# Designs tried in a protein design chat: miniprotein binders against q8wxe9r568to878. Part 1

Every score and structure here is a prediction.

Target 1, 311 residues: q8wxe9r568to878
Amino acid sequence: EEEITVDVRDEFSGIVSKGDNQILQHHVLTRIHILSFLSGLAECRLGLNDILVKGNEIVLRQDIMPTTTTKWIKLHECRFHGCVDEDVFHNSRVILFNPLDACRFELMRFRTVFAEKTLPFTLRTATSVNGAEVEVQSWLRMSTGFSANRDPLTQVPCENVMIRYPVPSEWVKNFRRESVLGEKSLKAKVNRGASFGSTSVSGSEPVMRVTLGTAKYEHAFNSIVWRINRLPDKNSASGHPHCFFCHLELGSDREVPSRFANHVNVEFSMPTTSASKASVRSISVEDKTDVRKWVNYSAHYSYQVALGSIW
Positions, changes and structure headers below are counted from each chain's first letter, unless a header gives other numbers.
ipSAE, averaged over its two directions, is called F for ESMFold2-Fast, E for ESMFold2 and O for OpenDDE. V2 adds 0.75 times the mean of E and O to 0.25 times the DockQ between the complexes of E and O.
[cut] marks letters that were taken out.

## First folded at step 10 (miniprotein)

Design Z9
Fold by OpenDDE base, look of step 12:
Structure Z9 (fold): chain B 311 residues (1-311), chain A 81 residues (1-81)
Amino acid sequence: as target 1 above (311 residues)
Amino acid sequence: KTKTVELKVEGMDGPSKEAFRDAMKILEALSKLPGVESVRVFIEDGTVYVIYDPSKTSPEEIIKAIEEAGFKAELVSVEEK
């Protein structure tokens, strides 16, 4: 069987303000990878939702790929694999190429302006220090300003959400439990539906709580990592925030670092090119009518959110 | 307000390099017409869809442009969007 698979992947990076999570800086890179199994030399054409093409298309009916987006995007800083005829692209905006056989390769990449006004969710984080007691609290809310969140029927989830709270090295010892079988990392207790406020928790042991997912210290990141498999959560009311809470009692006020992490790291994926809105409109293979064609879309987000501190 | 016209171009039987070349000529001719927003050419049978502003152009003008490019086209349908 002859087939061609096109993988379109967004990579969003940025810095987000505290509070309303305004995007202060961002970068969107879209990469297109090709994997083809085609007999002989087959010239291929890839059609994108390029604004400079905007509806001017020469295709076979069978070459049209299903797409849900009606957006046209401006491509910036296009870079092509050597198998692409760049002269053709410059003259006609047609992406003409001879793919490498049975090898996954990056066909092209380009930059775009972030297609949305806001991120899929907001994260507010507050840190407080009182003597030797440290508290970290976060509130996560889905953003109604993100297009995919407006219609439940067309909702695109955030997947494998990771929120990392950098932890000073001095505190790492506090996140270990003595177990009969050895030292285990302290894990958060899940309390669904809870809203965590400043609670005076008296006790020498760290307390972590989450309303959704899991949280634990992960040495690989030197952070407490809050993990959520999917957002929005189907079992949670849309208007209720998800919360993370951590209370730590240090041995002395001297153990409080002079400098705390001023940001939280957020990562997640989406099963669509939600950042760029890039789409494959057509895939053509020369002199072949029975080629199976696949398009996969994804986005990966990685950004920092500023922390609020209360001293 | 835009309309979509469907046309049939004679002698276009793709896929072929020749059909593609012919389609490009048609596309070039139509894209320059005032009021034309988008052109889709199906090279397999010469079906052409043109989205246009009816205040600026017409199916007759579109057909004329194709003819001036060296092809024959017939009107199939016009739809309002």
Scores: ipSAE 0.529, ipTM 0.864, lowest interface PAE 0.6, mean pLDDT 88
Fold by ESMFold2, look of step 12:
Structure Z9 (fold): chain B 311 residues (1-311), chain A 81 residues (1-81)
Amino acid sequence: as target 1 above (311 residues)
Amino acid sequence: KTKTVELKVEGMDGPSKEAFRDAMKILEALSKLPGVESVRVFIEDGTVYVIYDPSKTSPEEIIKAIEEAGFKAELVSVEEK
C-alpha cells in the first residue's frame, strides 16, 4: 500500500506583557516533514494556504485535502530540502518534489505570524519582598472561548504545560533541603482546590502550593517549575483561575540579588492545531490515484511573561 | 464585490504532466489580466473557475486571454460570489 504523510509543526515564540499578557513580540516557525512509501519516480506536489496562491490552484478533485481553516497566510523566508524544485516554486509557488523513500525528512520551513489575537490562557504573577521574606503568586486563566464549557469537538487542549520561575543561584540552598525531605508535588495534587494558607509554615522552610498540577524546584532548569498536564482542566469551573503560591524565607535581605531574572517562561504543546493556521490544501502524487494521504498538525509554544519587578 | 465564471477548457482530458503544464500556462495568462482575483483549474476535465472584479474585466476578456495563450475555452456559467 502506497502512502504519504505530511506533518505540519508550528513553533511559536515571543514575549507577553505583565498582567494582561498582551503579545509584545512573536515569531512563528513552521516546519513541514514528509514520510512516504511510494513506488517509481514519485513526483509530488504539495498545496498550502499560501496567500500568493490564494485560489490559484491546479488540482485533481481527489487530491484536495479537508480544509482546516479559511485563512490564507504569508510564507516568509521559505527554505527547502534539496528534493524540492526551487525554480518551480520561484516561478509558480508550486511545491514540487521527489520525496526520500521511507525516510522522514524536513521538506520545508518558513516563518509567519501568529494567526490569533490571544494566547489560550493568561498568566498573572505578583511578587513581594518584605525584608527577608519573598512571596510569589501566579494566576492562570483560560482565555475567553477556551474553557471546559466550550464545544469539545472543536476544543484543542494545551498539553504538558510548564511554567518556569527562574531562581537566583543564591537561593538554591533553600530548595535543596526541601527536596531531600521528600516533600513531593503529590501533596499539592491531594490539595487540589485548596486555598492558600491552608498549611502551617515554618519560618525557614519554603512553602509551595498549587491548585492544579504540581510545583517543585528543578535543577535542570534552575527554576521552580509549575507543571500542568492538560488545560482546560475538566474538573474546574469556567473562568476559575489556577494558582501557584511560593513563600520563601531568606537568611538576610542581602540575598535578594540585583540581577534576578524578571520573567516567567511558559511552554506547552497543542496537538491537531497550528499557531500560524498553515494548512495543507492538496497532496498530489503523479500518476497515482490510490495513495493514502495523511496530514498531521501540531504546535509548540515557548514564550516569556514579563514580571516588571524583582522576583 | 466579485463574480465567479465557470469555463470549460478543451484539451485537458486527465491527469498528466502536459495537462498540468497547460493548466499552468492558463493560470499564468489569467494572472496578467487586471481584475482576475483567483483561478482554480481542475485538470481531470478542464473545468476552470475564475473569481474576478466585473468593473475591471469580463468573462469575454477572460476567455480571450485563454485563447491568446493557445487554448479554447467555453462559458459554462456566471455566478455572483
Scores: ipSAE 0.437, ipTM 0.838, lowest interface PAE 1.8, mean pLDDT 79

## First folded at step 13 (miniprotein)

Design Va1
Fold by ESMFold2, fold request of step 14:
Structure Va1 (fold): chain B 311 residues (1-311), chain A 81 residues (1-81)
Amino acid sequence: as target 1 above (311 residues)
Amino acid sequence: KTKTVELKVEGMDGPTKEAWRDAMKIMEALSKLPGVKSVRVFIEDGTVYVIYDPSKTSPEEIIKAIEEAGFKAELVSVEEK
């Protein structure tokens, strides 16, 4: 059976402001991969929603793919696999190529502008240092302005959400109890649940709490990592904030670093959405009219939430 | 303030390299005609949609440009927007 699969993968990176998470910097890199199983030499054409071709299309009706967006986008810094005829692209904006058979390869990559005004959720974080007492608190809220959050019937979840709080070097020694050598110990525990409200921050109470997911220190990242499998949470009311709380009591205020990290790192994936609104409008295989054609979209987000410089 | 003309171009029944080449020639010829805003070519049957400014050009001038590029075209319909 003959087929061609086009994978459109967006990688969002950026920096957002503290508080409302306004996008301060963003970059979207889009990679398009091809996997094809075609008999013979098959010259293929890929039609994207490139604004430079808007309204100027040469196509067979059978090659038109279902539309994922009505938007047309500007492609920046296009780079191509050697199988693409770059002269044709330069002259006509047509992506003409002969794919590698039975081998997934990157056909092209380009940069775009993020197509939404907001991210799928916001993360607000407050930090404080009082003597030997350190507190970190975060509130996560789904964004009503993000397109995938507007209709529960078409909702696309954020999956494998990871929020990383870098741990200052002075605290790393406290993340593993070692009582036999006289070293100071810090009891850092992961709480799961829906409630913050305790004023008990002594050593008899948990020092980390979350209302969704899990949190623990992970040496691989040198960070406390708050993990959430899926947002929005099916068991929470719309608009319900999800919280992270961490309280640490250090042995003395001399263990408190003079500066906190300036950012919290956020990562997640969205499996059937596009950060760029890049869309495959057509796929043609010149010598064939009955080829199974698949298009997959996915987006991975990796960005920093600013904390500011005030301590 | 634009109109759309539907044309039929003979000899275009893709997907062949000749049909793609011919469609590109038609696209280029029409892109140089003042008043043409966009061109969409369906190569399986030679259907061509041209969005144009009626104050600058006409279906007759569009057909003439296609004929000067070496192709026979006939008018099918004209519509607003």
Scores: ipSAE 0.622, ipTM 0.905, lowest interface PAE 0.8, mean pLDDT 80
Fold by ESMFold2, fold request of step 14:
Structure Va1 (fold): chain B 311 residues (1-311), chain A 81 residues (1-81)
Amino acid sequence: as target 1 above (311 residues)
Amino acid sequence: KTKTVELKVEGMDGPTKEAWRDAMKIMEALSKLPGVKSVRVFIEDGTVYVIYDPSKTSPEEIIKAIEEAGFKAELVSVEEK
């Protein structure tokens, strides 16, 4: 009946280099939300793997939570909900709070350093503009340097992968040809088991091809969006690159703007893991020893992959 | 090199507001003692583990600091590292 749930959500943002996707800039914001169903006034304590606490813990043995990391992390710029006693945190690094009843709320947020040296996959993109013809090609490969990719038995997937290729306003008319009558944008065909190769690019219609997932122009983002449900793909060899291709013919070379989009946007979620390696080490409810305690971890990644001076 | 001392603090018996406050007083007292590296307090039975530098302090000094904070502690064991 009585329970408390702690939801630890990391939000990675950043910029990665073209080609090898070296992390050039990153920010990780961690938000901790609480949902509790506790009778009476229940003073709670949350134990995190805060490096300033390392080794200095006051606990009940039954309050210790299973952890998946041995790392201790630095918490930067901590901000708290009003139910947290900030003076206690300032003086002792103890997160002491009285939770809102039956209401999911953000207990705290803080910034951390990304705990890995690489992202779960890399995206290489090559663009070509020749007169009124524009070609875009991308290759996506899983990164063997990312911890979740090294062992298939402990693999954590990237879910709902979205790769957005911004489309300059001058080009939007080429994607509206079939949709002006309420029809869908042209769709990429999935060609399973085939490697990325040359396709016919003649004619005036956009040609889009993917080897995994789908691709289409999405007005909500003003972008061609390549969507992949889950990586790594169960039906592909572990080292197999996944490809996107687009050929677009513009009305004239005067439609080529002097400044193109210089980034591709990548977004996905990873359940049951964290980008920061933030970990809940203990959850204590002062007057109670029979409270059910749950911890959930998730990470959301949203970053830009740099391109050259041509989209 | 460090050693770990296990102590038993009398009268600490379960998850009460007083037990939490007493544990915090012990933690504060030991954090001020030179040579103490870390302190872990289990409030259900008063077990305390202290990692310390034996060149700077000793189990005797650690117990004395706890007693000066108002609590009685008994040595249970000492282990290296």
Scores: ipSAE 0.641, ipTM 0.910, lowest interface PAE 0.8, mean pLDDT 81
Fold by OpenDDE base, fold request of step 14:
Structure Va1 (fold): chain B 311 residues (1-311), chain A 81 residues (1-81)
Amino acid sequence: as target 1 above (311 residues)
Amino acid sequence: KTKTVELKVEGMDGPTKEAWRDAMKIMEALSKLPGVKSVRVFIEDGTVYVIYDPSKTSPEEIIKAIEEAGFKAELVSVEEK
C-alpha cells in the first residue's frame, strides 16, 4: 500500500524568568519529516498554513488534510532538503518535492515566533540554606494564559515532564542510594502549615517529596529530577499547585557552595505543534489516487527557569 | 465581513498537468484582484472558491478576472460568512 507520512515537530527552547515564568528568550524550530512508500516517480506537494500562501490552494478534494488550527504562520529561515524544488517555492510558495523512497528524512525546517504568550505551566522554586541544611521547594501551576489549557474539552497535555534541579558536585555523595520513592500518591493535603521539620540526622538520605509523579537524583543529569507523566493530572483538582520538596543535610556548612543552582531545567512534550501552530493543509501526490496520507504533530519544550540568588 | 463565491471553471478536468497550469493562471489572476482574500481551486472538476471582501470586489469582477486569464467561469453560489 502506498503511503506518505508527514511528521511535524516543534522544538521550543528558551530561558524563563523566576516567579511568573516570563519568556526572556525563546527559539521555535519546526521540522518536517517525510516517510513515503510510493512506486515510481511521485512528485509531491505539501501545503502548510503559510501566511504568504493565505489559503491559496490548488488541490484535489482528497488532498485536503484535516487541521485543528485556523491560524496562519509566518515561516522564517526556511531550509529545504535537496529533493525540494526551491525555485518553485520561491516563485509560488509551493513546496514541491520528490521524496526519497522508504527513508525518513527531514524535508524542511523553519523558525516561527512562539504562538503563545505563556508556557503551559509555571514553576516557582524557593531554596533555603540554614547551616548545613538545604531545602528546595517548587510549586507547579497550570497556566490559564496558555490557549490549550482554557477549554478542558480541547486541552492538550504536557507529557513526560521532567524538572531537573542541578546538584553541586560536592553534594553528589549524599545521593548515592537510589531511594526509589514509589508512586505513593501521598494525598499530601498541602496543609499550608506543615512545617516539614523532619530533623534529618547528619548523613541521612535526602528527603524528597512530591505531590505528583516521582523525584530522585539522577546521575546522568547530575540533578534531582522531578518526573511527571502528564500535566494537567486527571486526578488532581484544578487550580491547586503541585509541589516538590527536598531536604538535604550536608556534613558541614563548608559543603554549602557559594553559588547554588541558578536555574532549573524543564522538558516536556506535547502531542501537537503547540509552539508554532504549524499545520499541514494538504498533501498531493502526482498520478496517485489511492495514497494513504498521515500527519503527526508534536512539540518538545526544553527551557531553563531562572532562580533567584539563594543568598 | 467576507463572502465566499463558488465558481465552476469550464474545461478543467484534472488531475492533469494542464489542469494544474490552468489553475495557476487563475490563481495568479485572482490573487491580483483587490479584495480577494483566498482562492481554492479543485483541479478535479474546476470548482473554484474565492473568499473576498464584498466592499472591494464582487463575483462579477472575479469572473471577469478569470475570463481575462483566458477561462470561462460560471457562478454557482455566494455565501456570507
Scores: ipSAE 0.615, ipTM 0.907, lowest interface PAE 0.5, mean pLDDT 88
Fold by OpenDDE base, fold request of step 14:
Structure Va1 (fold): chain B 311 residues (1-311), chain A 81 residues (1-81)
Amino acid sequence: as target 1 above (311 residues)
Amino acid sequence: KTKTVELKVEGMDGPTKEAWRDAMKIMEALSKLPGVKSVRVFIEDGTVYVIYDPSKTSPEEIIKAIEEAGFKAELVSVEEK
């Protein structure tokens, strides 16, 4: 059976301010990959929600792809695979191409302005150093300003959320425990419904707590990594923040480095092109009427959240 | 405020190269007409949907533009959107 699959993927990168998590700088790159199984010569046309096309379409009824967005986007810095007729694109904005058979390849890429005013969630982090005691606390809240969060019925989740807190090499030993099978990383205790607004006097042992997900030191990132499978959490009350807490007692105040991490790294994915709002409006295959057509959408976010001074 | 007119173009029974060519001519003609916002042509049967500003153009003017491009079109329906 003949088929064509279009994968549209956003890549968001940027730097975000502390507190309100305002986007200080960002980049959105959208890549479109094609995988097709088509017999013979199969000239294809891909229709996007390109503002320069703006609903002008020549299609078969079966070529129309379902779309959830009504927005038109401006494409910047378009780059095409060699199988695309770029002259046709420049003259008519039609993406005409002859796909490689049975091979997944990048058809095109382009840049867009970030389609939202805010990120899906905000992360506020406080770091304190008192003598040899170090505390890190973070509060994560879903952003009401993000369009996908406005209606619970149509909400698009953040998946595989990773929040990384860079740890000085000198502190790594404090997050390791000796076990029969070797060294283990200290794992956070999960306490749902907790609020970590106050400094807790704990003993000499490091303590980590999270209200959701897991947290542990991961050597691959040289960081404490807070992992959350899905946001928003369906079992959590709306509006209540999720919290991360870490308390560490160092051997002496001399072990406090003069330079500490000035940012937190955040990564997650979404099952939609939430950054660009790019959508496939149509897929046409010349001289073929029985082609199965599929479109997959995703976005990956990777950004840094600025931290204040620890002093 | 916009309206949508549905038209039927005679002689279009794609998908064929000829149908695509004809559709392009129609698209070109309509895209230049003041008041036209968007045009969708279904080449399999010659159905044409035109979203337009009723203060600037009309179904009659749209049909006339298609006819001037060398095609015959008939009014099917007009809907407010």
Scores: ipSAE 0.626, ipTM 0.910, lowest interface PAE 0.5, mean pLDDT 89

Design Va1
Fold by ESMFold2, fold request of step 14:
Structure Va1 (fold): chain B 311 residues (1-311), chain A 81 residues (1-81)
Amino acid sequence: as target 1 above (311 residues)
Amino acid sequence: KTKTVELKVEGMDGPTKEAWRDAMKIMEALSKLPGVKSVRVFIEDGTVYVIYDPSKTSPEEIIKAIEEAGFKAELVSVEEK
């Protein structure tokens, strides 16, 4: 009847280089939430893979939780809910707390370092502006150096991938102007079956093509948004790039800027894994032996990919 | 290059506040001993695993440190890890 659930959520943010998507800047924020249904005033201890603990653990065998990593991580800038005894943590690195009854709450948050050298995939983008004609091309490839990509049978997918191409403000204004006049539309037909390099239709027709997922302009983001439900794609070889192509004609070359956007935004989630390799090693509930214990992991990634020069 | 010793500490009987305090005293005593890499204490029965550098310390020194902290410990096994 009694239970405690520990949710570990990582949020990766950062900036990566053009081309090879080398990580230039990053931050990982880890939040730990607790939901518990425990009788009485139950004193709890949470054991993380904190490197300052260094494997020094006092546990019951029943309190040991399955883990998928042997790594120990550094916890920076720890912040705690008021139910945590912060003096105990400061003096001994023990996370000692009395949880709120039947109320999901954030027990703690901390910053750490991304545990991999590469992101799950790379995105290369080339842009070209010639007169009133604008082309954008992207190639997405799964990264062989990312740990979750090494064994297809045990892979954790990237879900709800969103790649946003900011549209310059001049183009948004021109969309509105041209839509009112009826000469041109940027609601381009999206065809998932199109291969990269499909012949463009003459006559000022905007064309967007993808080889995976969908693409459309989304006003909420002021961006063309390429959406992919899941990577890696089950129907594609792991080394095969996924492509986005966009060709626009804007009516006059005087209205185009000299440069496409500075960056492309990438966002996705990875369930059942962590960006930091933070891991719950143990959950202790005072003197109780019949408590159900659950640990859930998830990671969310949101970062910018630098763009190349105008073509 | 490390070894693991398994010890049994008497008087540690289940998940009580006393067992927690005793385990913390054992942990602190062993943290002062050069060559000790890590210590796991199972409070339900007093089982203690110590990973150590055999060039710096020994199971005999580990037991001695526990006894100086006020507890009786017996060697159960040693194996290279």
Scores: ipSAE 0.562, ipTM 0.891, lowest interface PAE 1.0, mean pLDDT 80
Fold by OpenDDE base, fold request of step 14:
Structure Va1 (fold): chain B 311 residues (1-311), chain A 81 residues (1-81)
Amino acid sequence: as target 1 above (311 residues)
Amino acid sequence: KTKTVELKVEGMDGPTKEAWRDAMKIMEALSKLPGVKSVRVFIEDGTVYVIYDPSKTSPEEIIKAIEEAGFKAELVSVEEK
């Protein structure tokens, strides 16, 4: 059976401010991959929501792909695989190509402006140092300004959320505990509904708490990693922030570095091209009327959130 | 602020190279017409959807433009969006 699959993937990267999580810098790269199983030589046409096309389409009804976006996007710095006729694209904005058979390949890539004013959620982090005691607290809230969060019925989740707090190498020993089964990393205690405030935890043992998900030191990232499977959480009230709390007591104030991590790293995915709003409007295959067509959308976000000065 | 007119172009029985060529001519003609926002041509049966600004153009003018390009079109429906 003949089939063509189009994978559209956004990659968002950027730097975000410490306060209202304003985007200071960003880049959006969209990549389109093709996997086709077509007998013989088949010329294909791919239609995107390109602003220069503006919905001008010559198609068969069967070539129209379902789309939820009504937006038009401006493509910047388009790069094409060799199987694409670039002359046709430059003259008509039609993406005409002869796909590689039974091989997943990148058909094209392009840059866009970030389609939203805000990120899906905000992260506020406070770090305090008092002598040899270090505390880190974070509050995560869903952004109402993000379009995918406005309607619960059409809400698109953030998946595999990872928040990484870089730690100095000298502190790594504090996150290790001796157990009968060997060295284990300190894991956060989950406390749903907890509002972590100024409660000074007195004690020599590290304390780590989260309201949702898991948190532990991960050597692969040299960071404390807060992991959340899905946002928003269906079991949490929309108005309450999710919190991360970490308290460390160091051996001396000399172990407190003059410069602590000045940023937190955030990564997550979404099952839509939420960053670019890129969409496939049509897929045409020449001389073939019975081709199964699939389109998959995703976005991956990776950005840094600036931290305030240690106080 | 925009309307959509549905037209039927006679003699377009795609998918054929001829139908595609004809569709291109129609699209070119309509693209030059003030007020036209977008054109969708279904080449299998000659159905044409035109999104347009009703303050700048009309179904009659759109049909005229298609006729000037050498084709015959008939009005099917007009919808407000």
Scores: ipSAE 0.629, ipTM 0.911, lowest interface PAE 0.5, mean pLDDT 89

